# Ledger of designs, part 245: VH-VL binders against o60147

Target 1, 175 residues: o60147
Amino acid sequence: MLEKNKYLYIFRHIQTNQVLLSQGNVLKKTALFQLPYPLQKPVAPNGMRPAKLRKDHWVPLLKVEFPNESMFQSVFMQLLNYRKYRSVQPLTSDLLKLPIPVRRRKIMRQEVPNTIADLADILNKEKFPENSVRLQLSDKSDSEYADWPPSVQIDSEEIKLSRGFREKTTVDEAR

## First folded at step 13 (VH-VL)

Design jc47 (framework fv_dargistotug)
Fold by OpenDDE, second read of step 14:
Structure jc47 (fold): chain C 175 residues (1-175), chain A 120 residues (1-120), chain B 106 residues (1-106)
Amino acid sequence: as target 1 above (175 residues)
Amino acid sequence: QVQLVQSGSELKKPGASVKVSCKASGYTFKSYGMNWVRQAPGQGLEWMGWINTYTGEPTYAQGFTGRFVFSLDTSVSTAYLQISSLKAEDTAVYYCARGTPYLSYGFDSWGQGTLVTVSS
Amino acid sequence: DIQLTQSPSFLSASVGDRVTITCRASQDISSYLAWYQQKPGKAPKLLIYDASTLESGVPSRFSGSGSGTEFTLTISSLQPEDFATYYCQQDYEYPTFGGGTKVEIK
């Protein structure tokens, strides 16, 4: 029997920099429901949850391989918690002075570095075995958003995925 | 081993309320979402929604808003389904099932089900 | 919502038979489909997830295939304990179930 999928893909929106978590390299529509804003008809640039999944608007940010499914599940849920926590935090006085659309845009722009930092924080707390977690980034510089624990091995090779879609590679994943 | 144990059968009158419990064991409770699935007598399965066991945030499927409330007691690894203003149409077996809808592992563990009968 | 249509609704078969159940989705759901087995008075049991991955502990006579909008569950050689109702379930969007297929003894 095959082991359950233990890969985490994180995608970012090309315009809004919103972040989606995915078990596979192909986004599910349910991924949109991770976004903290209510489902709205308008396009994502307004800082809302889009009604439709436009896969071509999402690019890979990073890929993480976990030692097993249980560890993956735990980290995934914690990432969702961090996201939710941020979404309900009181706004700073500076942000409150801004028009709502501008405010939303500023908040959304921080989702990428915040998510990376969240991941590192979670992994630091989990104390996984050394080099047991493999991290690939679309941009190596993104690793600088956080201090990574010894459990994380950062690949020198950047992730190569098309927008929201799986690319054919010599070593292809099941999903 | 993973186990979900639900509370016993309930017999209620229309307008009453019921609270079904689902106690989890054998795994980290907060690492997996909990779903509720309804099955009317002789009918198919119907997904009611899920609750994020880490954040406590419930999500209800269409048709299961208002009278249906998901809740948790994480100290005892238990999820709850409360139905208020019960109707005859609510007569069904209710299942809790482990799984996170954002993932695609399926619902790999189920409670034994709780029969709720609403009768005048 | 995504609708799943199973066919047939009822299937009569004998022990040893090859059984195939079809699940059609109203839209492309990629491989995000699971199959469950349910026996009378019992909770459903996960058989297949991600269209074709066999759940741990499930006999190898069960297999799933398909992608997009057409999916199939196959029992290569039906056993006495396999007489039950089978459901497909999609999780591309929030979960929905098919109407079920009852496999009865001929």
Scores: ipSAE 0.854, ipTM 0.939, lowest interface PAE 0.5, mean pLDDT 91
Fold by ESMFold2-Fast, scan of step 13:
Structure jc47 (fold): chain C 175 residues (1-175), chain A 120 residues (1-120), chain B 106 residues (1-106)
Amino acid sequence: as target 1 above (175 residues)
Amino acid sequence: QVQLVQSGSELKKPGASVKVSCKASGYTFKSYGMNWVRQAPGQGLEWMGWINTYTGEPTYAQGFTGRFVFSLDTSVSTAYLQISSLKAEDTAVYYCARGTPYLSYGFDSWGQGTLVTVSS
Amino acid sequence: DIQLTQSPSFLSASVGDRVTITCRASQDISSYLAWYQQKPGKAPKLLIYDASTLESGVPSRFSGSGSGTEFTLTISSLQPEDFATYYCQQDYEYPTFGGGTKVEIK
């Protein structure tokens, strides 16, 4: 019964707080291109195939269920555009005063609050029906980063670790 | 084998536009960023910017924010550089180079270069 | 932008010589430095990345060292095919290249 492409999955890195968006419950290695800053240097020889994403380093941040694929596609594309916009904005004077490694850590730590705020902003601008969007978080306190519209219902159940949500990333999938 | 093949040389008049292509093969196109590097005759290498092949987001160095556009056609694993309102000082060899900046991995594969000559 | 200053701009050397090229950054770039070789009319070739890591397929006579603001590329025993221009490049911020060092036959 579960339809593909009406769920938005958002993951965060356990140490850096960097965020990855996914159209499915499985993270692909190509999702790393969403990140402007390195998580780690690959140990593989240069010019060789890059390493796959590590399952144990990424945890679910939230899951959004949309009433249909059109609404999912609209929100997903807008969220990607918000992230692109943020990545090219001039740094504030406060950030420019910091050494580059410290600056990058501070920027990375803000990805969770920023992504949640961006999601809420998009949903507030869309005129979706009341209670039509279901939001499930790993930590309910993260919902406090934004004010949610009437279209959003926050699930009382937090996301639990399960094989259905967290799956091994595959390097050699035929596509 | 990883290969980047660029379009052929161009001779243009001032004010014209040019579009240089860079076709990638031998690897997953969306797994590596693509950079553009310019070299004027007898001069050194100059980084123009890069495009994130997964998101489509271009980033331009300060000197290249106006007339230069990076784009992609992911269906054919090709990156493009378009230069509008060409000036004599745009005469250079333009290279595409595979690499994701900010990782200290360098650019490990390069196109053969495209000579763009701007003369009246 | 971070400026990279290479020295010397030009050197003459003989086959079998030990050649050292220096690259100095205008600020601390940790190990975010690569070295390239460019022969006339050809695209650059990556030799070394992350200051000291040799790219696959590059001869062991090439080595890189340094961190912070001062870096060196060393060719332990120069071969005929090594006569080229060498560039350093940082990607700690927006990538920038050094001015290049032309190594030519004496």
Scores: ipSAE 0.000, ipTM 0.477, lowest interface PAE 14.4, mean pLDDT 80

Design jc48 (framework fv_dargistotug)
Fold by ESMFold2-Fast, scan of step 13:
Structure jc48 (fold): chain C 175 residues (1-175), chain A 120 residues (1-120), chain B 106 residues (1-106)
Amino acid sequence: as target 1 above (175 residues)
Amino acid sequence: QVQLVQSGSELKKPGASVKVSCKASGYTFKSYGMNWVRQAPGQGLEWMGWINTYTGEPTYAQGFTGRFVFSLDTSVSTAYLQISSLKAEDTAVYYCARGTQYLSYGFDSWGQGTLVTVSS
Amino acid sequence: DIQLTQSPSFLSASVGDRVTITCRASQDISSYLAWYQQKPGKAPKLLIYDASTLESGVPSRFSGSGSGTEFTLTISSLQPEDFATYYCQQDYEYPTFGGGTKVEIK
């Protein structure tokens, strides 16, 4: 059940660098609601259907293992709050000088550094036990976007996504 | 213990409005999303939409745009469903149900349901 | 919307029987499927989530299996309190429910 979930997965879009937060190791289409710049326009008036999710366009950015569900939920909610806060901040004068398409692309590309910095900020504010939070990064250099507290143990073990994959048959393996 | 308690049954005429409440207790209200599910007499379950309790943003399924409004009063941990311009086809039991903020792992707690009857 | 088709829509069974209900999705939904039990006049109760994970407090005679488009709910030894309507539900996209399977006494 949800009370047993202690993993946070974060994915990035390979083309736009936009970020999605997930409570599971496979993204579902409704996660697209998190995006400030939709990949495609909504189809329902007064309600929104997310654009089709293309799994090949999303790769894992990082995975966080928390000691328990309560800590996971607290951090997850705070990340959503930081994301909302960023969406209402005035744009800097440097960004306002750029043409709109260039401005949007630059803002989207900052989602990875911003999400990592936000995660670290939240973990620094929380007083979790030393080495109690395990952080796995697809690219270890992304850890340089922030200063991490003593509660965080960083490793570079590959993030494994097996839940969403079809089990290979003997015939399929021969191909 | 998690509990969702809904308001009592309603009998309305076509064209009227109704507001159903769902009061949550036993958990942190803003940590979980609230879903609305409808069941017409003798029929199956139909998801109407969800509201993110942290952001306050509602999302409606295609069949429930326009006349249906989801809202919150976080100070009393209560979610609301308002239906305007009631039609006979709106006759159903309306359930609130707790899920995650991103609609995963099923709905683990349900209100007892509110019967809304629309007849002349 | 993703459509879920349950089979059978109705079955008659006796106490002690092994009961299997199937849910088929119109597209690949990975493991994002839940099962519910609903008794007359009552709200649905979550039995299984993530295709095969048993909800806390649910008897071990209930089990779920499957992934992709084909899913099953199994009751290994039907008890008197298990006579109810069962629904599958996906949350890979916006949630949708199957049409339900009513399990009645023979």
Scores: ipSAE 0.006, ipTM 0.584, lowest interface PAE 9.3, mean pLDDT 82
Fold by OpenDDE, second read of step 14:
Structure jc48 (fold): chain C 175 residues (1-175), chain A 120 residues (1-120), chain B 106 residues (1-106)
Amino acid sequence: as target 1 above (175 residues)
Amino acid sequence: QVQLVQSGSELKKPGASVKVSCKASGYTFKSYGMNWVRQAPGQGLEWMGWINTYTGEPTYAQGFTGRFVFSLDTSVSTAYLQISSLKAEDTAVYYCARGTQYLSYGFDSWGQGTLVTVSS
Amino acid sequence: DIQLTQSPSFLSASVGDRVTITCRASQDISSYLAWYQQKPGKAPKLLIYDASTLESGVPSRFSGSGSGTEFTLTISSLQPEDFATYYCQQDYEYPTFGGGTKVEIK
């Protein structure tokens, strides 16, 4: 019997820099519901939830392989919590001085580094076995957004997934 | 061993309220979302929504807003479904099922179901 | 919402038979489909997830295939305990279930 998928893919929107978490390299429509501003169904780039999933607007940010499904599940839920927590935090006085569209854009611009930092923080707290978590980034420099625990092994090879889609290869991952 | 144990059958009158419990054991409660699924007598399965067991945030399917409330008591690893203003049409077996909405592992664990009968 | 259409709704078969159940989605759902077995008075049991991955503890006679809009559940050799109702379920969008396929003894 095969183990359950233990891969986490994170995508970013090419315009808004919003971030989506995905179990697989093919985005689900429900992934859009992860976005913190669910008030309406507007069109990007005002930092709101898009009405439609445009897979071609999402590029891979990173891929994480976990030792097992339980660890993956735990980290995934915590990532969602961090995101939710951040979205409900009181706005700083500086941000409140800005028009709402500008404010939203500034907040969205921080989603990528914040998500990476969140992941590192969660992994630091989890204290997984050394080199048990494999991290692959689309841009190696993104690893600098956080201090990674010994449990994380950063892959020297950058991720090469197509926008919002799995690679068109004869050998595909489980998902 | 993963187990979801639900509260017993309920017989209610129209207009009354019911609260079904689902106690989880054998795994980390906050690591997996909890879904609610309804099955009317002799009918198929209907997803009602889910609750994020970590954040407590509920999401309701269309048609299950207003009278339906998902809640948690994480101290006892229990999820709750409350239905208010019960109608005859609410007569069904209600299941809790483990699964995180954004993941696709299926609902790998189910409660035994709770029959709620609404009758005058 | 995504509609799932199962066929057939009813299927009569004998022990040892090869059984195939089809699930059609109203739109492309990639591989985000699961199969469940439900016996009378019991909760559904997960058989297959991600279209083709066998859930732990499920007999190997069960298999799933398909992607996009067409999916199939196959029981290679029907056993006495396999007489039940089977449901497909998608989670590309908010989860929806097929109407079910009742497998009865011939």
Scores: ipSAE 0.819, ipTM 0.917, lowest interface PAE 0.6, mean pLDDT 90

Design jc49 (framework fv_dargistotug)
Fold by ESMFold2-Fast, scan of step 13:
Parts: C-alpha cells; sequence; structure tokens
Structure jc49 (fold): chain C 175 residues (1-175), chain A 120 residues (1-120), chain B 106 residues (1-106)
C-alpha cells in the first residue's frame, strides 16, 4: 500500500544562475522548456527562451526527498506554478532602465534565491509530518535564502557531481 | 477518472483546413501539458509537439510548424489542433495525450484518436 | 532527433511464453524511456515510465530494465490480452518513438 520515495533534483546554470527542476539526477534537454517566458511586453527580454542543453554548464543545487510520489507531485507542480507566476511579474523601474543583456543577467541571477524561497513557502503552507522532507544541498549556505518548516530536515552532507552529471558521495570515495 | 475525448473523424480535400478538439476531464487542466501525436496508416507514432496549458504557449517538433497550430480554451478544458493547407501526407490518426516536459512520467492518458483523411 | 531502434520488429509467441523486446537509443538517454502497448484501432496505453517504473494498474508480468542506450521490456507470462504492438519512447530530448514490435499469436 505505501508509495515509494521520490526525489526532486534542482540544477543551476554555472554562468547564468538559471534553475531547472528534474525528476531524475540527469537533466533531459526538454527541461529547458521550463525556463521563464517573457516578463512584460513590449520590453520583455528575448533570448531567455530554451537553448541547447550543455552538460558542462549545469550543476546540482538541491536534492529533495519526499516519502511518496503524491507529496512530490503536489510540491513540484506548486513550485512550477510559483516559477511561472514570477516570470509574468512586471519589471521594476530599476530593471527597465538597464540594457537588455544586463537586465537578463539580473533576472536570471535571482532564480536560485527565488526557487529556494518558493520551495520553503510551499513546504510551510503544506501540513507535512515532522522531518518527512529531506534536503541535500551543493552549498549549504543556499539554505539561508529561506526559513524552513519542521517538516524539513537538512542533510549535513553536500552534493558533488562530476562531469556528465554523475553523482558522488564521500562514502563512495572512502571505499 | 482522467478522460480525454476527441472530436469525430474528418474527410477533407487537399488545401482545406481541419480543427481537431480534445476535451479533458477528471483532473486540473492547467497542471498538465497536452501533447499531440500522429500515426499515419500502418505506421508508427510521431510526436508533433505540446502546448503548455498554464501559459498557452505551444512548442512544435521539427516539421510541424507553420501549417499546424496548437491552441486552448481553458474555460472548457479543451485543446485544439488546427491543420491548414491539408496535404495527402497529413492523412493520419491524431491523438492528444496528457504529459509534461518537466516530468518524465510518460503520456499516461490518451484521447481515442481522430482520423483525418485527405483525399481528392 | 534521437533515433530509437526496436528489435525484433515482429515476433510470434504462445500464451504463457516469456517475451522480451529491446529498444536501442542512438545516444545516451539515461533512464528517460517509456513503454506503450497499442491494440489495433486503439490509442496507446502507458505501461512503464522512467525505464523501469510500472504504471498504476499495469499487471506485474510487465517489467522494464536498462539505462543509457539499451532497454528491454519483458512480459514474464504472455496472456491473450497482451497480443499487441509495443513502442518505446524517449523524452530526454523532444520525444521520439521506436518503430514498434508486433507481438502476435503463433
Amino acid sequence: as target 1 above (175 residues)
Amino acid sequence: QVQLVQSGSELKKPGASVKVSCKASGYTFKSYGMNWVRQAPGQGLEWMGWINTYTGEPTYAQGFTGRFVFSLDTSVSTAYLQISSLKAEDTAVYYCARGTYWLSYGFDSWGQGTLVTVSS
Amino acid sequence: DIQLTQSPSFLSASVGDRVTITCRASQDISSYLAWYQQKPGKAPKLLIYDASTLESGVPSRFSGSGSGTEFTLTISSLQPEDFATYYCQQDYEYPTFGGGTKVEIK
């Protein structure tokens, strides 16, 4: 009767700080279609649309373990909805006066703190059991972008991935 | 129960247009993307593209741009495929299928298919 | 596009037989592969996703395995309702389907 564990893998772009969500520990090229749509017409930045996936450029940000697929689906869909909502917000006056390339970089750099804050907000609104959701980060300081509910347990071990998105742990290297 | 119900078969002449509908029920329409898949007589399955039901933005596979248009009427949970300037090569069964570009759960629900026959 | 090659394209089998179908991808697609069953005149039905995860309601006699470029669908004990065409499908990139494997009665 019990549903099996499910993982959400969150990746960041090493140059742009853009974020991609994945159900597997290897990014598929179609994940690029979750990148934001133009924020506001007529000044919405072109070129933030999906581009060719490059393995070298995406590294892990965060891994979330859910006790079952139902919780995974609920949180994942809500997180995608938050990201879509952010993508249609009006540009601030500060952003509007910047050249388009500079504007794009500023917007993209906000995706990591925004995604982490959105994840925490969703988890704070849900009534999940204590310590039922486990987070493992590549850089633990990224957890400071949000306040986490009692349902969340943050792993002391950080994620490290080699080229080709292969996951490594310190246990594997100690053998 | 998730259901996708498509419009009935169509017989068209070359150069005409056709609009196929796919009405969804049993789930939150905006939570899943809608895919279109074509199957020519006696042949295999071919992915045409998908439409984001939340934003309304379509994505087309190579070879399915220009004449093919994906659209939505979210008020009635319905997706549409329009084909303009029909050619004999467009003769096929057209399926809508529920899925998502961000989740690799496969296409877990399909319409029954709409046969479009293009014949002079 | 990523090409998927299924083998065999056709096989004859009897009820109770163990059937295996293979799908080979032209490049590494990790585990982003699904299997579908299609009966004549019907829409495809999802059997397996993420290479080896059985879809809800699908009989346990169906199983999937593999990763990277080589994948298999196995039916441990073929039943009368299993005579159909089977398709693999990747979604690592824009989705593509294999050519299909027709399983028919001997």
Scores: ipSAE 0.007, ipTM 0.608, lowest interface PAE 8.4, mean pLDDT 82
Fold by OpenDDE, second read of step 14:
Structure jc49 (fold): chain C 175 residues (1-175), chain A 120 residues (1-120), chain B 106 residues (1-106)
Amino acid sequence: as target 1 above (175 residues)
Amino acid sequence: QVQLVQSGSELKKPGASVKVSCKASGYTFKSYGMNWVRQAPGQGLEWMGWINTYTGEPTYAQGFTGRFVFSLDTSVSTAYLQISSLKAEDTAVYYCARGTYWLSYGFDSWGQGTLVTVSS
Amino acid sequence: DIQLTQSPSFLSASVGDRVTITCRASQDISSYLAWYQQKPGKAPKLLIYDASTLESGVPSRFSGSGSGTEFTLTISSLQPEDFATYYCQQDYEYPTFGGGTKVEIK
């Protein structure tokens, strides 16, 4: 039986380190709505939702291949939940001492490691078959943000995506 | 087998309220978003919004805010659409459809539809 | 909102015919387009997603192509059960549907 695409792409914003989840290697505009901040037209550098999708501002963080659609769907939904959960958690006393813009920036800077950790946590709970999930990182060192379960196989090669979200091909490399 | 079973047809007067149910089976309810789609008689399809079945967070399309409420009972894998202050213009078939709209999978499973007729 | 324009709105064809339906988007939606079939009194059925991927269980005579702003649904050989209304749908932004194309018997 033909299975649906089971790839998860995660992108990060080059300035704010905000994270977006994508099933495809090209971000949808609606991906911006994943961001926890509700404002539709704020200034992105302040840790808010960008008003527009600027493809050139997003770079790949990691790519995950799941065994099937159901597993993908489950993990995707849980990732969104984790993000939402963090956004509504009480702020620590240390953070409350900071001006709001600084606080927001600090929180936003943690989205990358938090998302990676969330992914690992979810996968640990799901108990997928050994080596059934393939993880490819843009930076291998990012894998150190979490302990990965036996279900995850980390690729030795780094992900190759351009800022335009296309996978690099031989033709693209020649340009 | 994935199934979405909706409640039966409704006949309501203007100003009344209606609540349509959509019971899911054959899959993990919280793993897939639930969409609502409206189709007026003889017209095309109109996306009303969706509800995150994991978090319960609804998102409404433009034009479907205020009188339209999405809700869940996860214990029975059921999504609900409530329409208040019904108008004649609300007469339509309402569908629930499985899918997460920011995923490129389409709406792969649909309820059979619920006809809501609003007439004096 | 992204508008999808389908053409033609109505199409008369015979069994065995090659049928082509076009969907044009008001802006670039990459490949985030799906095609549905709807028969009278029935719910829509997903045929194609991601512009060109055939949904499981859908006959191979159905195919989708295109990217960006122009998309096409093709039925290579129309069967009696294929007479229906077809809709394109994008989800690059909040989902919107095309106006539909009714394929009727000639």
Scores: ipSAE 0.651, ipTM 0.872, lowest interface PAE 1.1, mean pLDDT 89

Design jc5 (framework fv_dargistotug)
Fold by OpenDDE, second read of step 14:
Structure jc5 (fold): chain C 175 residues (1-175), chain A 120 residues (1-120), chain B 106 residues (1-106)
Amino acid sequence: as target 1 above (175 residues)
Amino acid sequence: QVQLVQSGSELKKPGASVKVSCKASGYTFKTYGMNWVRQAPGQGLEWMGWINTYTGEPTYAQGFTGRFVFSLDTSVSTAYLQISSLKAEDTAVYYCARGTYYLSYGFDSWGQGTLVTVSS
Amino acid sequence: DIQLTQSPSFLSASVGDRVTITCRASQDISSYLAWYQQKPGKAPKLLIYDASTLESGVPSRFSGSGSGTEFTLTISSLQPEDFATYYCQQDYEYPTFGGGTKVEIK
């Protein structure tokens, strides 16, 4: 029996720092629907959902390998919840004083560290077996955004995925 | 084992409302999204939308906005489809199907379907 | 929306035959395609996901191939229980189904 894919890829937009969750190393258009702003077909300036998927605008942030599908599914759904929760939180008084474009940019810039922190928080709560979750980062310093539980094994090697595309290797990863 | 059990067949008049239930068991309800699929008599499958079972957020396909409402009762692991202002064209079998919208595992578990007949 | 076109719509075959069903997408959907089997009065059953991965419990005589815009479902040796309607489904964008292919007994 072949297990279902248990790899979580997180991509970052090179301009807006928005974050997308992906099952597998190839983004699909539905990933854009993760973005909190409900506008379906706007031009993608800061804080808006792009109308089209430009794969070349997304770079890998991290890759997570889970022990099984169930764990993957659970973490994925929780990550979506955390993201939504942040999007509906009341804005601070300081943010409200800023013009909307500036405000949006500031919020978007926090998506990367927030997502990493969310992942760590979820994994801390899940209490998976020790070293059962493998984490690979495009930038090792990004691991410092959170305290990781013993279940997480951080890979010493950084991700070498190209922008929005599958890593060119002799053996392709299963989706 | 994973099981989705839907409510029984419905016979309604035009203008009435119907609420179909889909009870899940055999897995953690909030870990998988729930989809709704319509199949008119003798026709193909049509994706109506899905609901995030963790957040409760529904997403409706084009053509299924307004009269169609997805909802949850997580305490009993149940998803609901409500159709208001029923039309004859709404006559179909409605399926709930497990699957997370953002993932590509397919819809790996289906309810048995609920026939909704709208007739004057 | 992404349109999926299945061919043929109807297929007559005999037990033991090799059967191939095609699904064409209106745009590149990579490998985000699934195949389902539906028997009369029953819910669809997932056969293949991600274009070529066999769902657990599905007989090995079923296989999927293709990427981009052209996909195929193959039944290597048709069995009596395989007479049904088959649907392709994409989830690259909002999910859509093909029109279906009814496999009938010759």
Scores: ipSAE 0.820, ipTM 0.918, lowest interface PAE 0.6, mean pLDDT 90
Fold by ESMFold2-Fast, scan of step 13:
Structure jc5 (fold): chain C 175 residues (1-175), chain A 120 residues (1-120), chain B 106 residues (1-106)
Amino acid sequence: as target 1 above (175 residues)
Amino acid sequence: QVQLVQSGSELKKPGASVKVSCKASGYTFKTYGMNWVRQAPGQGLEWMGWINTYTGEPTYAQGFTGRFVFSLDTSVSTAYLQISSLKAEDTAVYYCARGTYYLSYGFDSWGQGTLVTVSS
Amino acid sequence: DIQLTQSPSFLSASVGDRVTITCRASQDISSYLAWYQQKPGKAPKLLIYDASTLESGVPSRFSGSGSGTEFTLTISSLQPEDFATYYCQQDYEYPTFGGGTKVEIK
């Protein structure tokens, strides 16, 4: 018997820098519904279907540990909402001058700094206890995209997992 | 204490419309999505879709587009299911259930169900 | 859509028996499976989520196991109040439910 998850796992795409959020250390296929620009053609032309998920194309960006499940749920839902909000905002005139593929590439590259900034903004607005939220990053320099509140403690150790947030096993290495 | 309270049973004729309510209490309404699940008499459970309570954006399962509409009134922490152009096949108990589509914690709280009967 | 197949669809067992219900998914769903109990005339009640995590307040005689495509719900010592229909449900994609397993006691 385990308690409910209090970890937020954030992944980034190795080529596009698009970001996916997960409550688990393994991405599920429906996480692709978070993306405004799909990586693949839809499976069904007349229906909404998620694209295929290639787990080897996604690497850890950061892991957030919350003191309890309720705080995790609140922050996770707010972060998904920030992401949706960004996807429907009017484009600036400089972006509108670019061809659509170039425009999308430029927008996708901003997802990592935007997600980190959004996370910090949410945590700054919430009144969490001092040092109650722990961040562990794959690249500590990514923490510089935002100013963090006193509730946040940044782990001195970077994430060393090569696939997802799970430890490599003999089975994973043989695969 | 988390509670979901649904409106009472409905008897409707084919072609009519019905609006079922689901009032939430005991938690912050916008932190959980609201799912709708149908159960025809003597049959199993069928997921109809969910609505994001923070944004108001509905998502419908393939068989439930067109005649079915999910909506919210966040000022009273209430979700609604509207069914238009009712058919005999719509006779079922309709449940609301809280969960998050992106968080895999299961549907941990359910309304008591609303029986919608469509008959001439 | 991911299809879930439950077996058996019906079983009868005596109080004190160990009961096992199987749920098979049409594709790999990792651990994204929940189990529910539904008593006649009542709403379903969550028993287990994430394949094996027992929901708060659920008796310890209930347990879940499995990953990928094959999952089981076990009741270690069946009680009279366990008369019910049991459903598995996945949320790896759009949620779908299994067809249910009716457990009759006596």
Scores: ipSAE 0.006, ipTM 0.521, lowest interface PAE 11.7, mean pLDDT 81

